# Ledger of designs, part 32: miniprotein binders against q93zb6

Target 1, 365 residues: q93zb6
Amino acid sequence: SSSSSDPLLVKAAKGQAISRPPAWMMRQAGRYMAVYQKLAKKHPSFRERSENTDLIVEISLQPWQAFRPDGVIIFSDILTPLPAFGVPFDIEEVKGPVIQSPIRTEEDMKRLHPIDFEKLQFVGDSLKILRREVGEHAAVLGFVGAPWTIATYIVEGGTTRTYTVIKNMCHTAPDVLRALLSHLTKAITEYVVYQVEHGAHCIQIFDSWGGQLTPEMWERWSKPYIEEIIHAVKKRCPDTPIVFYINGNGGLLERMKGTGADVIGLDWTVDMADGRRRLGSEVSVQGNVDPAYLFSPLPALTEEIERVVKCAGPKGHILNLGHGVLVGTPEEAVAHFFETARNLDYQTLFQNHVPAEKAEPELVV
Below, E stands for the ipSAE of ESMFold2; O stands for the ipSAE of OpenDDE; V2 stands for 0.75 times the mean of E and O plus 0.25 times the DockQ between their complexes.

## First folded at step 18 (miniprotein)

Design i6 (at its last look DockQ between E and O 0.63; V2 from the best seeds 0.00; counts 0 for: pae E 1.8 > 1.5)
Fold by OpenDDE base, look of step 18:
Structure i6 (fold): chain B 365 residues (1-365), chain A 102 residues (1-102)
Amino acid sequence: as target 1 above (365 residues)
Amino acid sequence: SPEEIKKLIEEARRLLEEARKRLEQAEEKAKQGDYEKALEIVKEALELVEKAIERAEKALEEAEEAGDPELIIDALFLIWFAELFQEEAEKLLKEIEKKLKE
């Protein structure tokens, strides 16, 4: 059956029995690695690095070569598809993403068009190459931003701390915002399918700004569009697991349940056992080691990995950090994380849950 | 046989799913202030969990004897999840019992 050849990460995402949790890290390719820093000095533009096939592949494979993770995520950005549907952007070193012409009116909406994959060939080609290079030894991971998260950048004109423009549009221009979110939902759905067709084994949806909404506002303005994407993708790509991640999701877990995602990503502020209780047995979990533990002594890192794995249970867990690898993280600690993960065995970890034999009270005669 | 072990695993899963539905009903009754009915339902949920653990432990024993690593993991997961669920149900039980004494 097709299920026997699935990568370990795909098996875990599907809640299949496996011997250990698969492991990968958000931002596992990045500035903490000396090889990435060297490449980034040679190619100083982030857009150059993220929009060139050879550089995407090279960067995506840096963690693969160094650490052999069970997941290899494509080096990209959640904003990468924006130019392909009519939203140009720049990445400034200090400010981050900048959208020069925010969309806030019906007239601004006329700039949007269907997603043009001719402008995204570097993503498709990179995924194909990554699939070839890792073979059966890892899952290739694609990813997208959720409609609300992408809309936040588009409406605010870049990174925001207050979300005041988009939150105000929920009240002042709700029809414009619904039209934008609906357009993004279609574009992102097609982009997910495109990534799967080009070799992604699994897709992560990042609703990075969803955790900044009230639960009610999240259910109204984010959740329906995520459910639409997941439903459409599951219909077109039934064998592809979907990971759904929100940073700061502790108040949203029950609401994230029912989106149709196979895996819910937890941040480190969620207790893993509490997350498992709240989500139930039918939903897999990803996470959730605090990225700061990678700065701890290796024995303390090992203990925390084992704690998180034991709290997640012997099935339906993808070991990860609760968020991306921090700048300045020792490469040796990342290596140790993946080595520890490879040496875990669920039978060994969970055998001792045999109830201690009730010592029969010795009848003192 | 692997087929018999799979039947035990599936029986344990069904019992846990029934227990979950009972726990959700007990929580709803507790939220409604019907603590007497909530107490009845949560006790039924705990009885179902105990039966699920018994089936999963038997499945584990037979899977270990068979040397089937996939069935071992499936059984271990059901035991672990049932224990995790039991703690939740016991917590709710204590909360309900406290409310009935007030």
Scores: ipSAE 0.768, ipTM 0.897, lowest interface PAE 0.5, mean pLDDT 94
Fold by ESMFold2, look of step 18:
Parts: C-alpha cells; structure tokens; sequence
Structure i6 (fold): chain B 365 residues (1-365), chain A 102 residues (1-102)
C-alpha cells in the first residue's frame, strides 16, 4: 500500500514497519516563533499571510528550517476554501472569522456553488513549492475542516461558545442543514483531491467543534459526512493517508474509527495506551503529548515523550502534541521535542521485553 | 522462511482481534450482572491472547535470526499489543471472580 520511497510519516500512517515514529506539531508555524512574529509585524493581515503564495511558503518552512519536522503542513485556515464555493468571510482582529451572510434558510442556500479552484490558486501553488523545497525529507501535509465544523461557522456567522443557531437548526430546519452539510461534503472532497494533486502526501481532517456534540448527535450530524469524504478520497487518491482529529475526543474514539480514517489523532486528555487498546491494531494513531509539557524542564519533556511513544507501541504512530502549540511556548522546547524524536529507535525502546511465560494471564496456568 | 514468519504474524493478528471481541463481550455481560457467562468468555479471551503471544514471540525469534528489521518491528508490535489485552483481561477476570464469591 506504499513504497520504500514514501516519507516516514506516510509509512507510519499506513502502519508500515519503520525504525522510529515520525514527528510534527499541530500549529508548528506560528506566534511562538520569533521569526514568525517579525514576519507578522511586516504583514499584519492574517488574510494576506494565509492567501499570498510567497508568505504561505515562507511561514510553512519556518519550522522546517528551525526544527526539521517529519511533516510540513501548509500554513492555511479551515475557512480558506469558503469564498471558492460562495461563502465570503472576513477576519476581524477581536472577533476572528466573520461570515457576513450566514446560511440558515433554503433561500440562503442558493448562494452556494461548486468549488472554484481559480480562487484557490495560492493553495495549489504553495503546496507545489513546499513539495519541491522539502523533497523526500518530509511529508507535505494538507488539511480541511470537517463539514459539521465548517457548517457551524457558516450558520453561526463566526466563532461561537454556545452553538445555539446550528443546534436549533437540527430541529427547526433539518432538511436545510442536511443540504448544507451535503454541499460542504462535496466541496471539501474536491478540495482534498485538489491538495493531493498539487503535492500533499497526507491530509488532516479537523472536526474542531465536533467534540462538543454528544456521541449520538455526532453520529447523526458529523460522522456520515466525514465517512463520505473519506470514502470518495480513498477511491480517487488511494495512496494518500487521511488523519482524523477531534478536540475532546475521548468519548468518540471507537466511533471515529468507523469513519474509515487511516489515523486517529488523540487529544492530550486520552491515555495513549487506552486509546491504542480501544482502537485496535488496524488503525494508526497520532499524538498526544500535552502541549503544557513544552513549558516543563527539558528532562521532564524527554520523559513524557518517551512515555507516550512506549504507550503507543513500536508501529503505527505519528508523534505529535494532543493539541496545537500554545502561544508563548519556548522555541528551545520545540527543538528538543524534534531532536528527541529523531534520536528514538523502536528496537532499542522495545527489545528485551519480558518473555510471555512471565507475563501470562492467570487462565493459562 | 520470511513467508513462514509472515504467516505467524498474521495468525497472531487474527487471534488478537478475536480476543478483543471476546473481551468486549465479557465486559458487557459483567455490566449486565451475568458473571457466570462473563467468566466463561474472559477465559476464552485469555486463551486466545496466550496463543497470539506464542506465535508473535516465535515470529520475533525467527525475524531476529533472519536479521529482518521490518519483521522484527511487526512482531514486537503484536507482542506489545497482546500485553495490553492480557493485562485488561486479567483485571476483568479478578473482578468477576470477586463478584462470584460474594
């Protein structure tokens, strides 16, 4: 299902035997880096930084130049594709994303159209450049937001703490909401394929607000649409692994496995050994060092990294944080994280295991 | 011989998946208060785990002899994974036995 020339991260995602876990960090490019802060001062508009090819490439490569992670994720936003299918948005300094014309009715739905990649040229161009710049030394990562999360932004008109409009729509206008989710599913599927065709080795699906749903509601309003995306992408891009992550996913792990994702990303609140046990041997995992450990003394960070890797087992693990890098994180800690990961060796960590007869369950005696 | 090692690995994987399903069934029966049935099922799960460990350890020994790093890692993974279920199953067995003595 992959070749020996695949990047280490792709091999791990496919559950292939490799000598160490690949590592990258969610939000590895960003405000914690001095070089990013200087660039952001020169270019204060987030839309410019995330929509200008040269800036996207420079920002995406900042952590590559500093730390040499095994994955290089495009600097982008889950909302970036929205104008390409009829949903313009703004970024306001205090409020963050704002959707000036929310979609809440059947009439509002008429503004949607098939995704127009002419409006997303900067994404494709950036991925192609990143692929060339890192060569075979790292995987280039693309990403999307899941339909429920994107629909929440579109219906609420921006960020929300309460989800009251979209939750009410589940009961007051379910047919409109299903139509919106279906449209988003098609648009996001095409956008995943677009990213793969322009250089992405692996795609991350984030259902950032899906973790705030009860499991029953998640099964009804999020999972089916994620399943459809994954099914379609596996048919069209069979060599491209898909990682699926939800914030606060401890109660959803087995249900997330049911989407068909190749890799389940674990929140930092899930014990890694428990997650592996619950997910079984056929699915790889990503995560899940608590980002707060990056503020700890370096020996404590080393100890936690090694604990997480030992708990994840010697196969099918992409080492990461359980959440994005926090503002204020010391760059020295991030460098140490990646240096620790590069120096791991599975055979060293897992050889000299106690023979089964000493660890046998009581029944076998 | 690599083919034989891969056969051991696949057999171990099959046994572990079956053991996992049995452990879930035992937990469900114990939750329902059906401790006699839960005991029967957890003992079956433990036998499956033991057989899986035996195959995986044989695969590891042969892979180490052959110097095949990929097969070594595959075997190590199965041993590690079986240990997770063995620990969980033994814990459930002790809980069930305690309930049956009450």
Amino acid sequence: as target 1 above (365 residues)
Amino acid sequence: SPEEIKKLIEEARRLLEEARKRLEQAEEKAKQGDYEKALEIVKEALELVEKAIERAEKALEEAEEAGDPELIIDALFLIWFAELFQEEAEKLLKEIEKKLKE
Scores: ipSAE 0.591, ipTM 0.844, lowest interface PAE 1.8, mean pLDDT 90
ESMFold2 (binder alone), look of step 18: mean pLDDT 88; pTM 0.870

## First folded at step 20 (miniprotein)

Design e1 (at its last look DockQ between E and O 0.89; V2 from the best seeds 0.00; counts 0 for: pae E 1.504 > 1.5)
Fold by OpenDDE base, look of step 22:
Structure e1 (fold): chain B 365 residues (1-365), chain A 102 residues (1-102)
Amino acid sequence: as target 1 above (365 residues)
Amino acid sequence: SPEEIKKLIEEARRLLEEARKRLEQAEEKAKQGDYEKALEIVKEALELVEKAIERAEKAYEEAEEAGDPYLIIDALFLIWFAELLQEEAEKLLKEIEKKLKE
C-alpha cells in the first residue's frame, strides 16, 4: 500500500505508528547558518533569494546538507504569492514588508485578480527539484499564510503591532473585508494545490496574526476561511497532511481542532501535555521547544527535547520549535537537536508505561 | 491475531474518546455550578478510562507476543493517553468534591 513509502514526517502527521518523532525547524534555513550568511552577502535582496529557483533550492537544502532534518521546507515567504493575484509588495531592510497600495475599499478590490501561476513557476520548479534531491529521506514542506494573516498585511500596508485598520474594517467595512478574505481563500487554496502538485508532501498554514484576535473575532474572521481552504485541499489532495500553526494559540486550541487540520502546531507557551489533552488522541501535534533553548548547554537542550517528546506521547508528534530559529543560534545546537531526535526511540522513552509483567508468583517450594 | 489486537486498540480508542467528551461535559457542568451532575459525569469518565487501559494493556501484551512494532506503539500511545486523561479526571474529581464540601 502507498502508506509504507510515506516519509517519516507524513506518517507522524497522519497519526501512524513510527519508532521516533520526525523533526524539522521553522526557519531552519536562515541567518544563523554561516552558509546562508555567505549566500545572503552575494545575493543581498530577500526577493532575489526567495524568487529565484536555484537560490531557493540551494537555501532550502542548506539545512538538509548540514543536519538531515526529517522535513525540508521550501525557502519562501507567505507574501510571495501576492504579486500573482494583483498585490505588489517590497521588502525594506528596516520596515520589512511594505504594500504601497493597501486594499480598504470596494474600488481597491478591483485590483485583485485570480492567482497567476506563470508568476510563481520558481515555487513549482523549486518544489520539484527539492522532492528529487531529498528523495524518500525527508518530507518536502510547502506553506502558505492564512487569509486573515495575508489580509492584515494587505489592509495595514505591511507589518503592524496594533492591527487597528483591519480590526476597524471588521466594523466599518465588513463586506469589503469579507470579499477580500473570500478572494484570498480561493487564491490560497489554488496555491496549496499547486504546491502539492509540484512535490510538497505536507503543507503548513501560518495564521501568524490570528493569535492577536479575540477568540470570538478569530472564529468569525479567520476560522471559516481556514476551514474552507482545508476542506477544499483535502477534497483535491486527500493524501496530503495539513499542519495548522498560530503563534500564541493557547486560547484557540479547541477552535483550531475544528478546522479539520491533521496537525496543530503549538508554540512554546503551551504545555505539550495540556495541548494533547485538549486536542485529543485523533489530532497530531507539532512543536514545541522554546527556540531560546538552542542557546542553552547541550545537556539542558537534550533534557528539554526528551521532556517535550514525552509530553507529546509516542504517536502523532512532529518535533519542532514553538517558533522559528533565532538569529545568533549556534549551528552546533541545531545539529545536536536533529541528532537527539534521530536517536530517540519511543519504546525506550515510554518503558515506564509498559504494563508490568505479572511476575509469575515464585512457587515457594 | 493481529485482527484481534486491532479490535482491542479500536475499542480502547473509542472508550478514550468517549471519556474525553465526558470530561469536557463534567468541566462545563462544574463551571455552571452543577457540581452534583459534574461529579456523576467525571466518575463515568474514570470508569471509561479504566476500561480503555485494560483493553490497551491487553493489546500491548498481545502485540509484544506477536512481535508487531506498529501495534506495540499504537497500544503504548493509548495507555499513555489514558493515563493523561486519568490524571485530568482525578484532578477535576478533587476540585468538584472540594466544592461540594463548601
Scores: ipSAE 0.791, ipTM 0.911, lowest interface PAE 0.6, mean pLDDT 94
Fold by ESMFold2, look of step 20:
Structure e1 (fold): chain B 365 residues (1-365), chain A 102 residues (1-102)
Amino acid sequence: as target 1 above (365 residues)
Amino acid sequence: SPEEIKKLIEEARRLLEEARKRLEQAEEKAKQGDYEKALEIVKEALELVEKAIERAEKAYEEAEEAGDPYLIIDALFLIWFAELLQEEAEKLLKEIEKKLKE
């Protein structure tokens, strides 16, 4: 709900005045943490780690226990819902995601079915537990992949550098691709609502591969489906803010605003002040510290955090990295990032913008 | 009153959004080589920013007198945003004026 009891992150996402930016990090749970590495050795299957309720909760809470971020994102994957609507996948150590039966033809489309939440109970159960564990001290975040991004995996059969199959399909089989994107849009919409109903305060949409499209192609093949998701979710979950993030999004910012998202996530290649100017005063922003700064001396990291916050303005900002935490990142730097964020105060940080007292003209003799 | 402060804040916000849109239009005109039209639009945007600053600064002073920390932040954001647009407008103005003397 949009009550005064909302977590700080939800307030920021809604553009409400608060005393400091909330902070969380993409990939804040993961391989950079010793505690995660130990758990991953005991449970080497990523599918097990991301599909067992007890493991999901333990992993999701590792950064909470260590750093007290303002947001706790469920440990999951954008591909996690795929088997629930007819697309099996595997995770291989080197290749990453593998979809052995890609969908590229009308016949392939017959394997799709409506999303089956019986196959996703571990997501709902985990979100409920996370909501209880963090209480009022942090927002619980759910997330989904955008239809274009999910379609790239389903069509290509996995991760690719070239996207040649799906890009060619835009020309050779556009009706099949539109049908796939429409099915995904419906499934993803229901999955967003499911996560909200089971405890998520806020949902992030990742269009991880949207930046690989020209702006005109993105407007054709990605934006309309994201707009449909956001419109439907806003109607069904009016109090739930939506964060929208695209890798490599500098050329798309104004177009991303057009989706109706509450928060636009900026990657680290975008000048934050330029992003705020282009996006205007009516949406919030998230980001965008370059994750490489976590390898810097701590005073340099502090200075960069403060620079980013000053560039984002004293309202409507969720402090984050511009992309996920890098492997090998020192845990001390991550702790410092969150401690710095907790100690910020907008009025102090922006005191040089205090208006000058109105002056009267000099008396003339 | 809180209602009067919120009215000033909303007026400032509307003026700044109009100024921002004018600056986008000026950038487009300058890209097309229409520097005289771009100059006119930038000057109009700067006038809107000045009007917004006056309202946001009044809102800030009244919010501070009322001791309302959240209205203070609302007003401070608009002052900050106005300065952001002013800096962009002045940069664009210099670029346009340079082109016009050629």
Scores: ipSAE 0.699, ipTM 0.894, lowest interface PAE 1.4, mean pLDDT 91
ESMFold2 (binder alone), look of step 20: mean pLDDT 90; pTM 0.886
OpenDDE base, look of step 20: ipSAE 0.779; ipTM 0.906
ESMFold2, look of step 22: ipSAE 0.677; ipTM 0.884
ESMFold2 (binder alone), look of step 22: mean pLDDT 90; pTM 0.886

Design e2 (at its last look DockQ between E and O 0.69; V2 from the best seeds 0.74)
Fold by OpenDDE base, look of step 20:
Structure e2 (fold): chain B 365 residues (1-365), chain A 102 residues (1-102)
Amino acid sequence: as target 1 above (365 residues)
Amino acid sequence: SPEEIKKLIEEARRLLEEARKRLEQAEEKAKQGDYEKALEIVKEALELVEKAIERAEKAYEEAEEAGDRELIIDALFLIWFAELLQEEAEKLLKEIEKKLKE
C-alpha cells in the first residue's frame, strides 16, 4: 500500500493518482536569487558553500522559503563524492572543475579506493536536516552523476567540449575505462543508498554528458552502468523513486526507459506528448519547460506551463524545466511558476477528455 | 464497486500497453519496408486502443458516480493516453497506406 503520507512528488514519480503535477526546478537554488548572491559574497568558495552543512541547508532551503516547491534538492555537486573515493579536485572560477591528476592508466586506477562516507558527513547531515525542515510538505531530492559523466571529468581532467580523451580511451584503453566505470558504479550506488538512508525521498541521476555520445556508444559505455546502479538501488531502497536525466536526450528516450528508472527527465527540445507516447503509460516523466520562458511575460509563462502539463497527461508527471534555471531569471517568474503549478487541477485541465454526458433523452411528456 | 472499476482500469491499461507494443512493431516493419505487415499490425493496434477507450470511459463514468477521485484520475489518464496512441496510430496508418499506393 503506497503510504498516504508520501510527498506529492513521490506519488507522481510512482505514477499514483494526484490532483496536480508536483513542481521543482533544476538549479532552483542558485545565482538568480538575491539571497543566494548575498550568501555567495560572504562565502565565495563553491566548495565551502557545497561542503558545509549549515551553508548547504541554508542554500537548499532558500527556494523552499521563497517559493514552496514540491521538491527540495540538496545543494551539492555531482563531483562532491570524488575526494571520498580518491579523486581530489578543485573548482576554478573561470575553468570550473579541475582534476590535476587525470586517471588514464591502470597505474592511475590504484589511486581509487572505496567511497569513504566519513568525508561526506556534510551531505548526510544536510539531508537529515532538510527532511526535518520540509516535513511532509515536500520531497527531499538527492542526486548523483552517472558513471560516464563522472568518468568524463576524471579522464579529461575537468570540463571538456570535445570529449576526445575519454572517447579515445573507448578504443585505446577499453579495459582501463571499464575498470574506472565499474569502480564509479559501485561508489555511486553506495552514495545513492547513503543519500536515501539520510533522508532523500527521491534520487536524480544526471548523465549530463551521455547526450554527447552516439546512441551505440551510449548503450555500450553509459547505459549498462546506469542500469547496474538503478537495479542495485531498487533492490536496497525499493520505495525510493529514481529520476534519470540526460540533457539532449531526444534520441535516447526508449533506451533510457530500459534502465528501470521510475521517471525520465526530458529537456525542452523533446515534445512532451511525443515523449509520453514513446515512453508509454508505465513510466513517469519530468520536465520540460524551456528555462528561457521564465524571461517571458507571466501570461505566456502560464500558457506554456499549461501546455506542457496538458501534453504530459493527468498522471505520472513532475513539472520542471528542461534544464537548470538561467542566471538572471526573475525571482517573480519562478514564484509564478510554482504558484501556477499549485493552482492546477487535472480534472479541470483535462475536462475536454471527459466522455460527453449522454444527454438523458428528455422524456417529452 | 471500486473493485469492478479497478478491473476496468487494469484491463484498459493492459490493452494500451499491448497497443503501444503493436504500434512500435508496426513502425519497425514500416522502416524495414514491410508495409503490408506494418498495415496489419497498426490496424490491430487501433482495435486495441478502441477497446481500451471503451473500458476507460466506462471506468470513468463509474468512478464519477462513486465519487472516487483517485479512480477518476486513473481513468482520465487512460482515456488521454489512448487518444494520444490513437492519433499516432492513425498517422502511421496514413503513411503506410500512402507507401502502399506508391
Scores: ipSAE 0.793, ipTM 0.911, lowest interface PAE 0.6, mean pLDDT 94
Fold by ESMFold2, look of step 20:
Structure e2 (fold): chain B 365 residues (1-365), chain A 102 residues (1-102)
Amino acid sequence: as target 1 above (365 residues)
Amino acid sequence: SPEEIKKLIEEARRLLEEARKRLEQAEEKAKQGDYEKALEIVKEALELVEKAIERAEKAYEEAEEAGDRELIIDALFLIWFAELLQEEAEKLLKEIEKKLKE
């Protein structure tokens, strides 16, 4: 399954031996960058910025031009595909996403239809351009939201901290919720394949609200649908690794492995060494520098990057933050993060673990 | 040969995965109060780790002699992972032995 032509990030995701960890950052394009802020002033509609091919490509390439990450993720939103299967949405300045016609009943379900890629041409076109622009120097990443996370938006009608409607629906209308999740699973599967076919090297699944669920609730209402997506995608796209990330995932790690994802993304609250032990040697990891470290003095940031890499081991690691880049993050710190990652060498960094570099072994037995 | 090095790597990997699973079982037995069974399982895990380290270190030396950087990294990963499991096993062993003395 390994190929010498694969980008470094794809090799790491597949667990192939490489000389350093690839690096990219969740939300690496965005409001912390002055160039993004200027573009956003010219094009104030988020829907325009995320649904116009030229703007998507320009925004996605801003961090590439500035920092040369090992991965370039398409500028998009987990809600972007919703109109393509019958769920229109708006973006409001203060509220964020708004779904004017939530889906909560059997009758509401009649508005859903199979995903229509004619409504998503800007995604495919953008991915093809990004693939050509970064070539063999970086992986192009696509992404989707997990069915539970997407269902949360569709049922609640927008962003919420309480989740009261969908949680109540688990008890009052479970068959409708299962039908919604099943429809989303099919649509998201096709959307993953679409992104791969149009240029994505790797796909990240975000279950943004999965960390807010008890493990039992997550096993019932999220995991089976994610597992179905991954299984189907691996059959249709066997060369494409899948990264699975949940915000707040410390209590779910072993259960996340059960989805069959190639890479488990760890948030910053998880000790990386503990995560590697719990996940075992056959799955790769992504993460997990605390984004607050980007506000630290640069030497402290270097030390934390090296600590995280040492804790993740010399193979099967995609260096990232444990959360998206924070607004107000200094661009100099982001540049330093990527420069540090590019200059790492596993053999040097792990010299205390090689037989020739052992001087005073810790007594182990 | 490269095939012999890959065999050592695969053997070390299998031993370490088995050791990891046994450490999980030992933790479960300790939570149930079965400290004698937990002790037995942790000692078995430590033996598996020792066997894995021997194979991974041999694979590393042979890969280094061959100049095969990919196999060097593969072996280094297993040495690192073995040390990770060994540390966890030793901590668990100490906890179990303390409970058994009480």
Scores: ipSAE 0.729, ipTM 0.904, lowest interface PAE 1.2, mean pLDDT 91
ESMFold2 (binder alone), look of step 20: mean pLDDT 89; pTM 0.887

Design e3 (at its last look DockQ between E and O 0.77; V2 from the best seeds 0.75)
Fold by ESMFold2, look of step 20:
Structure e3 (fold): chain B 365 residues (1-365), chain A 102 residues (1-102)
Amino acid sequence: as target 1 above (365 residues)
Amino acid sequence: SPEEIKKLIEEARRLLEEARKRLEQAEEKAKQGDYEKALEIVKEALELVEKAIERAEKAYYEAEEAGDPELIIDALFLIWFAELLQEEAEKLLKEIEKKLKE
């Protein structure tokens, strides 16, 4: 069970009663902020910004200093752990991540080794510092990519629109693919535990490419490995809630619940009220304001935030966007989002769901 | 007492989960064309939702009288969720009744 000293976000993730939804934003640190842009000009390498302890901490705290979100997620990348188990990668300006030596065959698999945390000390050190800096005022979040998503990058050699190599591999070399997914499952499990041990209150699993699979393919090639991660983490870290997010997840919600995650993150394509009905009363939700609303007039943004909160119910909700903050987003709108969330009160917002008055003698005293 | 309020909350929660499962079953029967069975199941779900609302509202008023903010929110959530399921059940009932008149 959680303690009364847990951050608001942890309480919401565990489905505990609280007075308002906690809020944070995917990609809340990033290019939309002037302070980030200035730092990025001084340190133009994304690998340096995401792998240097001082820079990670400074960047992660930029939104904390400006907006006071209820969650502070470490500035990192789902590919960050790859070199620690034998998969080096580069970041190219136009192409994005590039894996020069993809893993597609049993021989290629020999390059993999158990995760080496000596190569990830910057993650652990950063999480410890973030935990100290935010104290009891916010949750520190870590994150990982799901095995299917990571395998897709490793097999394709980078980002792709077609997924043709990994899809073909499902048929031509399924045993190699299963072995790769199993290796990743073990590595990612240890990496989740590592982040928790170094200060993370909550872990988000991203299956960025999972939404591109049919539900049947997702159940075959992604879900079992996510289930294994969650089961192992809940056993080893029983007080740490897990958030599970897939972009484009409208057709997968009930199946996502089946992984055992504590919180299902909904993207903006899902009607929040419909999502709550489909997921039931015993799991928490995260999301799902469309980030495009941050370009709207502030009163319209307020109305949409309140609409989403009303649709999610007065419990078990982590207010967030349906995906990451867009480049060009006004900082004023982000500030307004967090201010709106801080000023919500569930009892006030939901008062119309309860009869206003009881006509009983025992109330007249 | 807090224990009595928690009992009402747990009863409401169980009733709502059962109602939700019944609504899924009714939808399946309607998709199979078995509208008479679907009607029976939807009506059962509506009875469960009504029983849950009664318990959740009682829990809410008792929690408010006791000044227990956590129990107030717990009850309020169940009232809200019951209304969500009731709206779905009433929509499905109307659709099924329309099909039976055809």
Scores: ipSAE 0.699, ipTM 0.894, lowest interface PAE 1.4, mean pLDDT 91
Fold by OpenDDE base, look of step 20:
Structure e3 (fold): chain B 365 residues (1-365), chain A 102 residues (1-102)
Amino acid sequence: as target 1 above (365 residues)
Amino acid sequence: SPEEIKKLIEEARRLLEEARKRLEQAEEKAKQGDYEKALEIVKEALELVEKAIERAEKAYYEAEEAGDPELIIDALFLIWFAELLQEEAEKLLKEIEKKLKE
């Protein structure tokens, strides 16, 4: 029985009939908000902000307080679990994430261990608090990186533009790479379940670097491990929707559907109607307004939101951006986005698809 | 009755899913250069879509009369998706018919 108490976002993800699309934004807590900038000046370390329960909760609730989104995603990083399974990392201001000891050999693999949740209590405690604070008015969102995406950071030693080391390992050390991906799959599966058990209503999987593979390489090196995660999570947490997102996914949509995710996240480079045709009626979609539209005049933003919603259809849509909120985005535009979403009604928006009442032939008596 | 409306909705959904599978098969046949078989399959897909629309429209009106907002949205979604699938099938049909004349 679909519990009448599910948040609007969970209902949409499950393809249930609702009156409007639920809305949230990737990076809805972030540098565009003045309250975040003020907090980030007080707590300059990203690790401090993302690994302290009080700061995580405060930051995650900043969009909730300002905009009342239908989804509240935990403030975290896809790399946050790395220290919990034996991969220390630093975040440098200029370089971003740095992994001092990349894993590239069988000997390097010996440093990996099962995920230790004692090191992740700040995530669990934060999710519990967020679930309490939003109640039934929003979905709490957890998230993880996909095994390929996490492996890319671990193998490259941080952010890469070329992916040359990990792509080369597909040919030079395939067994080591498969062992790494399999280890990450297990750790990420347990971490997803942990997030759900601590109050996540929905989980997003980010394969941020999956879009940098050829379709064949993605099917070989990313997809099987994502399918394993989704299958294992669905078995353990059958009522939890899974959103699967790849940036630059236009060539992968049909393949993404095959993972068993409830929702496919689209970026703005995919036409929403094409995405709906290609994915079919049984899979929900998320997205896909270009983040740049938040810099446009509010009427143009309204028109684009309505366009995207009309292209997604009156069911199984989570309104979002095609990627994270840009730095410098006006807070007023984000407010307007969520206000617009709250004021949408599917019966009104799709009234033109309603067959004209056959005027009963007036029986001319 | 709500049960009869739900039956119409489920029938429309099944027809659309069959039509979608037929459309995918027609596209694959067209990519293989078997345009005659692709033409046959895409016509079958269009017939399935038309049947789905008829059932979904009936379900919509009965759901409005019943005042059931969930069934209204379910029917409306199937109408909308059927139209989307029809446009795709009609486009593919025209492309196939063009290839058969070349």
Scores: ipSAE 0.795, ipTM 0.911, lowest interface PAE 0.6, mean pLDDT 94
ESMFold2 (binder alone), look of step 20: mean pLDDT 90; pTM 0.888

